# VHH binders against q9p7j3, part 182

Target 1, 174 residues: q9p7j3
Amino acid sequence: MILPLFPETQVHVFVYENVSNCAAIHEQLISQNPIYDYAFLDAATILYKKQVYSAIIRALEDRRDEQMKTKTIHSEVILSLSPKTEISSAFRQFSMTKKSKNIVVVKIDSKLTEEEEFERLDKLVEGNRVEFSDEELQKLIDFKVLKKNYKLDPSTLENPLASILSSIALRGYS
Short names: E, the ipSAE of ESMFold2; O, the ipSAE of OpenDDE; V2, 0.75 times the mean of E and O plus 0.25 times the DockQ between their complexes.

## First folded at step 15 (VHH)

Design da33 (framework vhh_6qgx_2)
Fold by ESMFold2-Fast, scan of step 15:
Structure da33 (fold): chain B 174 residues (1-174), chain A 124 residues (1-124)
Amino acid sequence: as target 1 above (174 residues)
Amino acid sequence: QVQLVESGGGLVQAGGSLRLSCAASGFTFKGYAMAWFRRAPGKEREFVAQISWRGSSTFYTDSVKGRFTISRDHAKNTVSLQMNSLRPEDTAVYYCAAEPGYAIFNTASEYDYWGQGTRVTVSA
């Protein structure tokens, strides 16, 4: 995928359901194994493709503007999903955990093709790959988690997309 | 009532300049991307330029790159398009539009809010 605002940046997004080895992946992430340099998100927190792309664009904007708050572009994507500025809260809210069952995986600046990244990830993730689509994401979302993460109330429930996307772009700037 | 109102259109000679402005009322568009689209007589709306909420990310269609500059002013709740080195091919009705977050695909169907348009005519 190429994003108009960042046409020289290669972006890949993968969705896996029924993942059985999240505990093993989580261990590799905690140990900072460079083979696992991806943003591993809990699919329970992602409702829309635009939500993920918006976080990617925000992270790329912050990198270009030399305003990244985390060490890697992938950790910056995780931070960028959060409407809040606190890094630890963002990771608790959006990162995969050892108990996650469905995950969204983002790779930025890959030197590999999408097909090659897919082959690499399929060796790391023990689950079923599904299409990165709003339809598939809606099967995996936990609306209680979404509501809590974005502080959605009855006034925003009818159109959560606009609230989510504007929160990502606005984070840290009133 | 949320509205976007364009101004600054008119008739200009080829090689001239115009500055279009879009004023928003009834909504602040915090965290929204703003864009300009245009529609030539008998044609469909095409993307011209976009600017992120922070103003630090902009994107232009190839035909206007280097000639047009998009900017926004949060205090005035406006977005502007400075058009230089105008060509007869730039003749169109120009529309401002707003989309929550970042403009990901630059298609008209992605944008939730639209102005009524302002007419620009560039004579040879």
Scores: ipSAE 0.693, ipTM 0.851, lowest interface PAE 1.0, mean pLDDT 90

Design da34 (framework vhh_6qgx_2; at its last look DockQ between E and O 0.78; V2 from the best seeds 0.00; counts 0 for: pae E 2.5 > 2)
Fold by ESMFold2, look of step 16:
Structure da34 (fold): chain B 174 residues (1-174), chain A 124 residues (1-124)
Amino acid sequence: as target 1 above (174 residues)
Amino acid sequence: QVQLVESGGGLVQAGGSLRLSCAASGFTFKGYAMAWFRRAPGKEREFVATVSWRGSSTFYTDSVKGRFTISRDHAKNTVSLQMNSLRPEDTAVYYCAAEPGYAIFNTASEYDYWGQGTRVTVSA
C-alpha cells in the first residue's frame, strides 16, 4: 500500500493470531538477524489501523528530517507508537515479547507485492493470518494495556481514537 | 462544537488566482490534519490537498501540483489554499475538512468534520 504523504514508500501490514513461536522470533530480533527486519508489535496494544499508520507516517517524517532516534525504520515505528520519547519504555509497551500471542507486523520500503511479502513472512511466523482491520484488531486488544499506554482518562474512553492519534502526532511537541 | 467556515471563493478568469481560507473552531486545532476537497457538479467530493498539523508534510492531487499551495496558521486557527494558474476544470465547490492526527488516506469518507463550502468558478 502507498500512503499519500509518502507516495514513494511501499508499506505492508500483517496481523497474526495464535502465534506459537514468539519466543523464537524475539531471539532473532535481539540478535539483529536481517531476515527479521520488520516491526513486530504486540496486538494487545493496537486497536486501530490508523494507530499503526500514524506511527508509520511519524517514523517516515523523522527519517526524512534526519531525526530518527533508533537504528532502523522498523524500530522507529515502535518508538512512534508511544506518546513519549523514551526508547526503552516504547519497546516494553508496544513490541512483541516472548509471551505475546497475537502480533501486528509492519514492513516499510518493501519491494514486494503484499502476497510476496506474506510468503516471506509466513516462513517466519507460526500463526494464523487475519485481516488488518479495525474489526479484527478489536478482538485482539487488551483495553487495560491501551489505557495505560496512552494515559486514557475516563473522559476520553468514549472516543479514544482522536486522543491516541493526536498523541502520536504531537510526541515531543506538546 | 466543531465548526469549519470557508471563505474566499468567487468568479475568476482562467489563468487567475484566488486564495481560500478556512476558519476552524470547537476543537484543538494543533492535533488535527487539515485538507481541502472539491466537488464539481454531478460528482463526488475529490481530494485536493492536505497538510499535517506541523505543516511539515503536505500532499497534493496531481492536477494541482505546482499551482496550489496549502498552508496553516496555528495562531489564527486557519488553513488556506492559494490557487494560482486557475483552469476551467478547477471550477467546483471547495470544502475544508479535518481529521485527528495525520491525513492517512485522503478520501472523503475518512473525514468527519466538514465546512459548508465556498464556490469557485473559473471562466474560459
Scores: ipSAE 0.460, ipTM 0.756, lowest interface PAE 2.5, mean pLDDT 89
Fold by OpenDDE, look of step 16:
Structure da34 (fold): chain B 174 residues (1-174), chain A 124 residues (1-124)
Amino acid sequence: as target 1 above (174 residues)
Amino acid sequence: QVQLVESGGGLVQAGGSLRLSCAASGFTFKGYAMAWFRRAPGKEREFVATVSWRGSSTFYTDSVKGRFTISRDHAKNTVSLQMNSLRPEDTAVYYCAAEPGYAIFNTASEYDYWGQGTRVTVSA
């Protein structure tokens, strides 16, 4: 898909549940295998589509403005999910781990259609693709982790989306 | 209390220009995407333009591209819409809107705060 704010950049987002090979994927990421050039997120940390897209837009703005803090646009997406400025914290909070079962995969700067990209990614991920929707994400979320990552309290839990989006947008800004 | 107040509307001849302004109070623009919508007589409210909270990214509906410019002033908590080369079809009530984070889908339902609107009438 194309984000209106970045019409020249094609973005794809995929959701997988019951992934059996997260450990193997993780090893490939550590080794920086170029065929794994995606942002692999733990679905347990994602509640909304807008959360993911906001992180993508933040990363893209930072890239455009030459303010990226990480090496790659995909790592920047992971960082952009976090309210914290520390890269290590962001990865610990939001990136897929060896123990993950459900994941959200983001591809930026794709030259392929969504279907073509899916076919490529499907060779790497051993799991079931589900719809990228708030409904499906809500089935995979760990609210304890979400609350921890964004420091949600009873007042912000009334509208967690607004709080999350503000946290993403304002990371590193006082 | 959160409030968005639009101003700058009026009657203008085709080919003319107007500058709309939206002043926010009760909250800061920091962290909020801002947008303009409009509702023409007998039509549904439609998206016109948006600007990211940083002010570095903008998006326009096709019919206003090249003619309208959205901008924001964080210090004043305002967002503006410079409208040039106005056409009769631009006649509408223009609304200012605010959304936490980034404008993604630019649907009216995504925006949390709205102004009362300012009327723009473009005569032939």
Scores: ipSAE 0.882, ipTM 0.936, lowest interface PAE 0.6, mean pLDDT 96
Fold by ESMFold2-Fast, scan of step 15:
Structure da34 (fold): chain B 174 residues (1-174), chain A 124 residues (1-124)
Amino acid sequence: as target 1 above (174 residues)
Amino acid sequence: QVQLVESGGGLVQAGGSLRLSCAASGFTFKGYAMAWFRRAPGKEREFVATVSWRGSSTFYTDSVKGRFTISRDHAKNTVSLQMNSLRPEDTAVYYCAAEPGYAIFNTASEYDYWGQGTRVTVSA
């Protein structure tokens, strides 16, 4: 996918359900294996396609403006999902864990096509790939997790999209 | 209560300049992208330009790149469109719009807030 605000940047987003090897993937991430250079997100935290795209755009904006707070663009995407600036907190809230069952995987600056990245990821992820769509994401979301991560009150739960997206763009610039 | 009000439209000769402004009231649009759309007679709303909350990220439709500049003023809660080297094909009603976060697809359906529009006529 090409994002109008960053037309030079290749972006791929994949969704996997019923993943059986999250613990193995997590170990590879801890060991910083370059083969796993992706943003691995827990799908329980993602409600909309726009949520992921907004975090990607925020990360790209911070990279362009020389304001990245993490070492890689993929870790910056994870941070950018958080409404707060604390890195460790963002990773605890949004990253895939050993116990995750459904994941969203983001690749930025890929030299490969979407088909080639899928082929590569299919070897790493033991699960079923589903369409990156609001419909599929809404089957995987955990609303208790979403509410906690974005500090949603009962009034914002009726329209969480606006609150979530504005928080991503505003983080640190109140 | 929440309103976007456009101003600055008018009649101008080809090659001329015009500055449109959009004043927001009732809401600060913190963390929102602001955009300009236009609609010529008999056509659908067309995306023109967008600017992010921080003002550092902008995107323009190809036909206006290099001629139009979008900008924001947080203190005044306004977004502006500086239109240079105007062409007869730029004749349209210009609308200010806002969406939470960032402009991702630049389609009219993505925007939750709209102004009433300001008319721009460029004579040949």
Scores: ipSAE 0.786, ipTM 0.890, lowest interface PAE 0.7, mean pLDDT 91
ESMFold2 (binder alone), look of step 16: mean pLDDT 83; pTM 0.850

Design da35 (framework vhh_6qgx_2)
Fold by ESMFold2-Fast, scan of step 15:
Formats: structure tokens, C-alpha cells, sequence
Structure da35 (fold): chain B 174 residues (1-174), chain A 124 residues (1-124)
């Protein structure tokens, strides 16, 4: 689906479960291999499609306004998931680690179709692709991680959508 | 209970102008994307316009581009829709909608907070 605020921008989001090569992928990300120019997120941190899209829109808005704090649009997406402005904290909270088992992968400004990106990613990621849907994401979430990352209390944890989305939008504002 | 209240609707002749406003009752729009939708008699809700909470991003449906302008006032906690060069096909009930974060899709089902609507009638 096209993002209304950035209709010209190609966005693809992929979800993989039971990934066996996260350590190898992590090494490629540390070495900044351009083949891996994607945002690789730990699915344990993502509960809703809207959470990912909100971070994408925030990152695109900051890129357009020349206010990006990171080197690439993909790293800006990772930063934009965080309620805090500190870059290293955001990466620690949301990025895939060598110990991750389920991941969400975001590609922005692809010259390829969704199917072509999937074929490329299938060569990089050793896991099972599932639908990018709230239903699938809710099977992969770790609520303890979610609570910690967004500082949710028990009452908001039962219905955290609004808190998460507003935290993403309000990063850096009072 | 959260409620959005629209105002500014009415009857106007083709070529005329109206300004719609939406105010929050019981909450602030800080951190919310704001949108306007409309429903003509016998039709489903149609997307009209959206604006990010910082006001730096807007999107309009093709039929209203250049005629309608969405704006927001953070201090007054309001969003407005300036409608110029109105046409009979703009006749509809206009709804204000809000979603925490950013407008993801131009579909009604993606917005959790809604006003009750304000009626706009454009005569030929």
C-alpha cells in the first residue's frame, strides 16, 4: 500500500520467522556491506504495522527536511522507532542482534519490485517469510521488551497502540 | 471520553468558499496525524486531506488539490480545512479524523478517532 504523505516513495516491509543466520547478517551490518542496506529490526520489538509505518514516515519527513541524525534512511527508520533521541540506545533497543530469531526488514527507495526484493532477501536471510500483518507480528512480539522500550505501565500495556505511536511522533519534543 | 467536534459547514453556491474547523474535546492533537474525510449521499467515506502533526507534510485527493488547504494550529488544538472554488460534487458530510503518530493510509479504517461530521451543501 502506498503511504499518503510520501506517495512517490517505494517502501517494502518483510517479516521473517525462525531465522538461523542472524549472526552472519549482523556481521555484514557491522562491516557496512552495501548489499545489506536495509533496516533489520528485531521482531520482538514490533507489535503493529502502524508502528513500523510511523517510524518510516518520521524518517522520510526528517530526510526531506534535512534533519536526519544518522547516515542512511534505513538507520533513520531504526532511530525513529525509539521514543529517545540517543542513536546508540535506539539501535540497541530495536536492531536485529546476532541472537535474534525473528526479524522485520524495511527497504526504502528500492528500484526493485516487492517480489524482486524478496528474491534478493531470500538469498541473505535463512528463515521463513510470513505476512506483514498485525496478526503475524503479535505472534513474534516480546511484551517485556515492548514495555521496556516504550516505558509502558501495566494499564497501557493492555492497549499500547496510541502510546507507541505518539512516542514515535513526539521523539525530541516536549 | 475523547471526541472531535467539527464546525463551519453550511450551504454555499458553486464557486463559493467554506472553512471547516475541528476541535478536540478532552484531549490534545499533539503527536496526532489529522485528516478530513467526506461521505456523499449513498457513498462510502472518501479521503480528502491529511497533515502530519508537525504540519510539514500534507496530502490531498486529486479532486481537491489546489482548491482545498488543510492547516493546523497547535496552540488552539485545532485542524482546519479551507475549501475554495466549491463544486456541487463536493456536497457531503465532512468528518475530522485523528490517529496517533502519522497517517499511514488514506483509508477510514486506519483512523481510531472521529468527529460526528458537519454537512456541506453546494448548490449549482
Amino acid sequence: as target 1 above (174 residues)
Amino acid sequence: QVQLVESGGGLVQAGGSLRLSCAASGFTFKGYAMAWFRRAPGKEREFVATMSWRGSSTFYTDSVKGRFTISRDHAKNTVSLQMNSLRPEDTAVYYCAAEPGYAIFNTASEYDYWGQGTRVTVSA
Scores: ipSAE 0.474, ipTM 0.739, lowest interface PAE 2.4, mean pLDDT 87

Design da36 (framework vhh_6qgx_2)
Fold by ESMFold2-Fast, scan of step 15:
Structure da36 (fold): chain B 174 residues (1-174), chain A 124 residues (1-124)
Amino acid sequence: as target 1 above (174 residues)
Amino acid sequence: QVQLVESGGGLVQAGGSLRLSCAASGFTFKGYAMAWFRRAPGKEREFVATITWRGSSTFYTDSVKGRFTISRDHAKNTVSLQMNSLRPEDTAVYYCAAEPGYAIFNTASEYDYWGQGTRVTVSA
């Protein structure tokens, strides 16, 4: 997929449900194994495709402007989902954990096609790939986690998507 | 209550310039992308340009690249479109629109807020 705001950057997003090896993947991420250079997100935290794309655009914007706060573009995507600037908090809130069951995987700057990345990820992830669509994401979301991560209160619950998306773009600037 | 109001349209000869302005009221649009769309007579609404909240990222449709410049002023809560080297093909009603976060696909259905439009006529 190519985003109009960043036409030189190839983006792939994959969704897996019923993943049985999250603990093993988490161990590889902690050890910084380069084979696992992806953003591994807990699907419990993602409500809409636009939420993931907004975090990707924010991360690419910060990379272009030399304002990244993390070491890789993939870790910057994870940070960019957070309404706050604290790196450790963002990873705690949005990253896949050993206990995760459903995950969203983002690859930026892939030299491979979507099909080739799928074949590679199929070797790393023991789960069922589903379509990256709002319909599929809404089956995997945990609304209590979402509300806590974005501090949604009754005033923001009237339009949670707008609050979430605007907070991603605004983070650190107001 | 929440309004986007366009101004600056008019009649201009080919090769001329116009500056369109969009004033937002009733809402600050913090963290919103702002965009310009246009609709030519007998055509559907088409994307023209977008600018992110930070203002550091812009995207233009191919037909206006190098001729149009989108800009944003947070203090005035306004978005502008500087239109240079105008062509008869640029004749349209121009609309200001706002979308939370970022413009992902630049489709009209993604934008939650719209102005009523300002008419631009470019004579041959």
Scores: ipSAE 0.713, ipTM 0.860, lowest interface PAE 1.0, mean pLDDT 90

Design da37 (framework vhh_6qgx_2)
Fold by ESMFold2-Fast, scan of step 15:
Structure da37 (fold): chain B 174 residues (1-174), chain A 124 residues (1-124)
Amino acid sequence: as target 1 above (174 residues)
Amino acid sequence: QVQLVESGGGLVQAGGSLRLSCAASGFTFKGYAMAWFRRAPGKEREFVATINWRGSSTFYTDSVKGRFTISRDHAKNTVSLQMNSLRPEDTAVYYCAAEPGYAIFNTASEYDYWGQGTRVTVSA
């Protein structure tokens, strides 16, 4: 996929449900195995496609402007989901854990096609791939996790999307 | 009441300039992308330009690149479109729009808030 705002950048997003090897993947991420250079997100934290795209655009803006706070574009996507600038907190809130069951995987700057990335990921992830769509994501979201991560109160809870999306763009700025 | 109100439209000769302004009231649009769209007589709504909250990212449709400049003023809660080297084909009603975060594909359907428009007529 190509985003009009960043036409030079290839973006692939994959969604897996019922993943049985999250603990093994988590070990590879901790050891910083370059084969796992993707953003691995817990699907319990993602409400809509636009939330993921907004974090990607924010990360790409920060890379363009030489303002990345993390080492890789993929870790910057994870940070960009958070309304706060604290890196450790963002990773705890949005990254896949050993106990995750459903995950969203983002690849930026791939030299491979979507099909080639799928073949590669199929060797790493033991789960069922589903469409990256709002309908599929809404089956996997945990609203308690979403409310906690974005500090949603009753006034924003009914329409959380606008609050979530604006906070991604606003992070670190008044 | 949340409102976007456009101003600055009018009649101008080809080669002239106009500055459009969009004033937001009832909401600050913090973390929102702001955009200009236009609709020419007998045509559909067309994307013109967008700017992020920070003001660090702008994007323009090809036909206006180098001629139009979008800008934003947080203190005044406004977004502006400076239109230079105007052409008869720029004749349209110009609309201000706002969307939380980012417009991913710059389509009209992405934007949640709209003004009612200001008319720009460019004579040959």
Scores: ipSAE 0.646, ipTM 0.833, lowest interface PAE 1.2, mean pLDDT 89

Design da38 (framework vhh_6qgx_2)
Fold by ESMFold2-Fast, scan of step 15:
Structure da38 (fold): chain B 174 residues (1-174), chain A 124 residues (1-124)
Amino acid sequence: as target 1 above (174 residues)
Amino acid sequence: QVQLVESGGGLVQAGGSLRLSCAASGFTFKGYAMAWFRRAPGKEREFVATIGWRGSSTFYTDSVKGRFTISRDHAKNTVSLQMNSLRPEDTAVYYCAAEPGYAIFNTASEYDYWGQGTRVTVSA
């Protein structure tokens, strides 16, 4: 897909449930294997499609403005999900771990079609692909994790979307 | 409680200029995208321009690129649309809108808050 704010940038988002090889994928990410140059997110942290798109737009905005704080656009997407500027905290809170079961995978700047990226990812991920939709994401979310990551209190829990999305755009700027 | 109020509309001749303003009250819209939409007689609302919280991310519909400029003033809690080289086809009611985070696809359904609109008429 193409986002109007960044028409030159190809974006793909994939969701996998019941992934059995997260430990193996995590090892490849730690070794910085270029075949795994994607943002691998724990689906337990993602409630809405808009949350992922907002993090992607924030990362692309920071890249355009020469304000990236991480080495790759994919790591910048992970950072951009966080309401804080601290890189290590963002990775601990939003990245896939060895114990993850469901993941969201983001690819930016691919020269491949969505179908071609999907075929490539299916060789790396041992799980079941599901639709990238709010309905499917809401089956995979862990609300305790979401509440902790965005510091949601009782006043924001009834409708966390506005708080989450505004936090992504506002991070580091009052 | 939350209000967006547009002003600055009016009648202008082709080639003229108008500056629209949108004043927000009851909410600061920190971390929100602000946008202008318009509705011509007998047509659906169409996107005109959007601006992000930091002001560095703007997008314009093709028909207004180079003629319109969107800007934002956090201290005044306002968003403005400077419209230059106006054409009869720009005749419409102009609406201010806001949504949390970023405008993803620039469609009216993405925006949660709307003003009542200000009328712009461009005579030939």
Scores: ipSAE 0.687, ipTM 0.849, lowest interface PAE 1.0, mean pLDDT 90

Design da39 (framework vhh_6qgx_2)
Fold by ESMFold2-Fast, scan of step 15:
Structure da39 (fold): chain B 174 residues (1-174), chain A 124 residues (1-124)
Amino acid sequence: as target 1 above (174 residues)
Amino acid sequence: QVQLVESGGGLVQAGGSLRLSCAASGFTFKGYAMAWFRRAPGKEREFVATIHWRGSSTFYTDSVKGRFTISRDHAKNTVSLQMNSLRPEDTAVYYCAAEPGYAIFNTASEYDYWGQGTRVTVSA
């Protein structure tokens, strides 16, 4: 996929459910194995496709403007999901953990086609790939986690999705 | 109760300039993308330009690139479109729109809030 604002950048997003090897993947991420250079997100934290796309655009915006706070574009995607500027908090809130069961995987700047990335990633992830769609994501979301991560107030008549999306764009700006 | 109100439309000769403004009331659009769309008679709404919360992130449709400039004033809660070198083909009703976060594909369906429009007529 190509985003109009960033036409030189290839973006691939994959969703896996019932992943049995999250602990092994987590170990590879800690060791910074270059084969695992992807953003591995816990699907319990993702409500809609727009949330992921918004984080990707924010990360690419920060890279373009020389304002990245993390070392890689993939870690910047993870940070960009957070409404806060604190890096370690964002990673604890949105990254895959050893206990994750469902994951969203983002690849940016791939030299491979979507099909080639899919074939490579399927060898790393022991789970069932499902469509990157709002319908599939809504089966995997944990609303208690979502409300906590974005400090949502359920007593107001505000749209939670609008609050989430605007906070991604606004992070660090008043 | 949330309103976007456009102003600055009118009649202008080809080669002329107009500045459209959009004022938001009833809601502050912090973290929202703001955009201009237009609709010529008998056509669907066409994307013109968008500006994200960070004002350096703008996007224009090819036909207006280099002629139109979108800008935003956070303190006044307004977005403006400076239209230069106007052509008869630019004749349309111009609409202001707002969407939380980022415009991903610059489509009308992405935008949640809309103004009523301001008419621009460019004579040959």
Scores: ipSAE 0.656, ipTM 0.832, lowest interface PAE 1.2, mean pLDDT 89

Design da4 (framework vhh_6qgx_2)
Fold by ESMFold2-Fast, scan of step 15:
Structure da4 (fold): chain B 174 residues (1-174), chain A 124 residues (1-124)
Amino acid sequence: as target 1 above (174 residues)
Amino acid sequence: QVQLVESGGGLVQAGGSLRLSCAASGFIFKGYAMAWFRRAPGKEREFVATISWRGSSTFYTDSVKGRFTISRDHAKNTVSLQMNSLRPEDTAVYYCAAEPGYAIFNTASEYDYWGQGTRVTVSA
């Protein structure tokens, strides 16, 4: 997919459920294996497609403006999901862990087609690929985790989308 | 409740300029993208321009690139559209719109909040 605000940047988003090898993937991410150059997110933290796209746009905006706080665009996407500027807490809150069961994977600036990325990623991830849709994401979300990560209160719980999306764009500007 | 109020519309001759303004009534859109849309008589609503919360990201529809400039003022809670080199084809009702976060697809359906519109008529 190409986003109007960043027409030169190709974006792919993949969703996997019932992943059995998260510990192995996590080990590769810690060792910074370039084959795993993707943003690996815990699906328990993602409620809507717009949440992921907003984090991607925020990361691309910061890259264009030379304001990235992390080393790669993929790590910047992970940071950009957080309403706060602290890098370590953002990674703890949104990154996949060795105990994750369902994951969302983002690829920015792929030199490959979406189909080629699917083929590559399907070999790295031992799980079932599902559609990147709000319906599928809402089966995988953990609302307790979402509420904690975005500090949602009773007044925002009925419409968390607006609060979450505005938090992503507002990060660092209070 | 959120209210957007447009102003600055009017009648102008081809080649002229107008500046439209949109103000939030009693509320602040922190972390919201702002946009302008327009609807000409007998036509569907079309996207004109959008600006991110920070103001550093903008996107314009091809027909207005180089002629229109979108800007926002956080202190005044306003978004403005400076319209230069106006053409008769720019005649429309102009609407201010807001959505949380970023404009993703620039379609009318993604925007949750709308003003009532301000009419712009370009003669000839």
Scores: ipSAE 0.694, ipTM 0.838, lowest interface PAE 1.0, mean pLDDT 89

Design da40 (framework vhh_6qgx_2)
Fold by ESMFold2-Fast, scan of step 15:
Structure da40 (fold): chain B 174 residues (1-174), chain A 124 residues (1-124)
Amino acid sequence: as target 1 above (174 residues)
Amino acid sequence: QVQLVESGGGLVQAGGSLRLSCAASGFTFKGYAMAWFRRAPGKEREFVATISYRGSSTFYTDSVKGRFTISRDHAKNTVSLQMNSLRPEDTAVYYCAAEPGYAIFNTASEYDYWGQGTRVTVSA
């Protein structure tokens, strides 16, 4: 897919449910295996497609403006989901863990087609791919985790989307 | 109450310039993308331009690229559209709109906050 604000950048987003090998994937990520150069997110932290797209756009904006705080665009996507600038906190809150069951995988600047990335990821991820849609994401979200990560209060709890999206764009400014 | 109020529209000859302004009140739109849309007589609302909260990311529809410039001023809580080299085809009602985060697909349905519009007429 192509985002109007960054028309030269190819973006692929994949959703997997019932993943059985998160521990193995996590080990590859900590060893920085280049085969696993993706943003692996815990689906329990993702409310809507717009949340992922906003984090991607924020990461691309920071890369273009030479303001990235992490070493790769994929780690910058993970950081960009956080309303705060602390890197370690963002990774603990949004990255997949050994205990994750459902994941969202983001690939930026792929040299492969979406179909080729799917075939590649199917070999790395032992789970069921589902559509990247608000309907599918709403089956995987953990609202307790969401409330904690974004510090949602009663005034934003009924419609947290605007608060979440604005915090992603605002992070580190003002 | 939250309001977006457009101003600066009017009648201008082809080749002329106009500057539209949108003033926001009742809300600061921190972390919001701002956009301009327009609706020509007999047509649907179409995207014109967007600017990110930081102001460093902008996108324009092809027909206005190089002629229009979008900008924003956080201190005044305003967004502006400088329109140069105007053409009869630019005749429309121009609307200011806001959405949280970033403009993703630039479709009208993504925006929850809208102004009432300001009319621009470009004569040949």
Scores: ipSAE 0.750, ipTM 0.876, lowest interface PAE 0.9, mean pLDDT 90

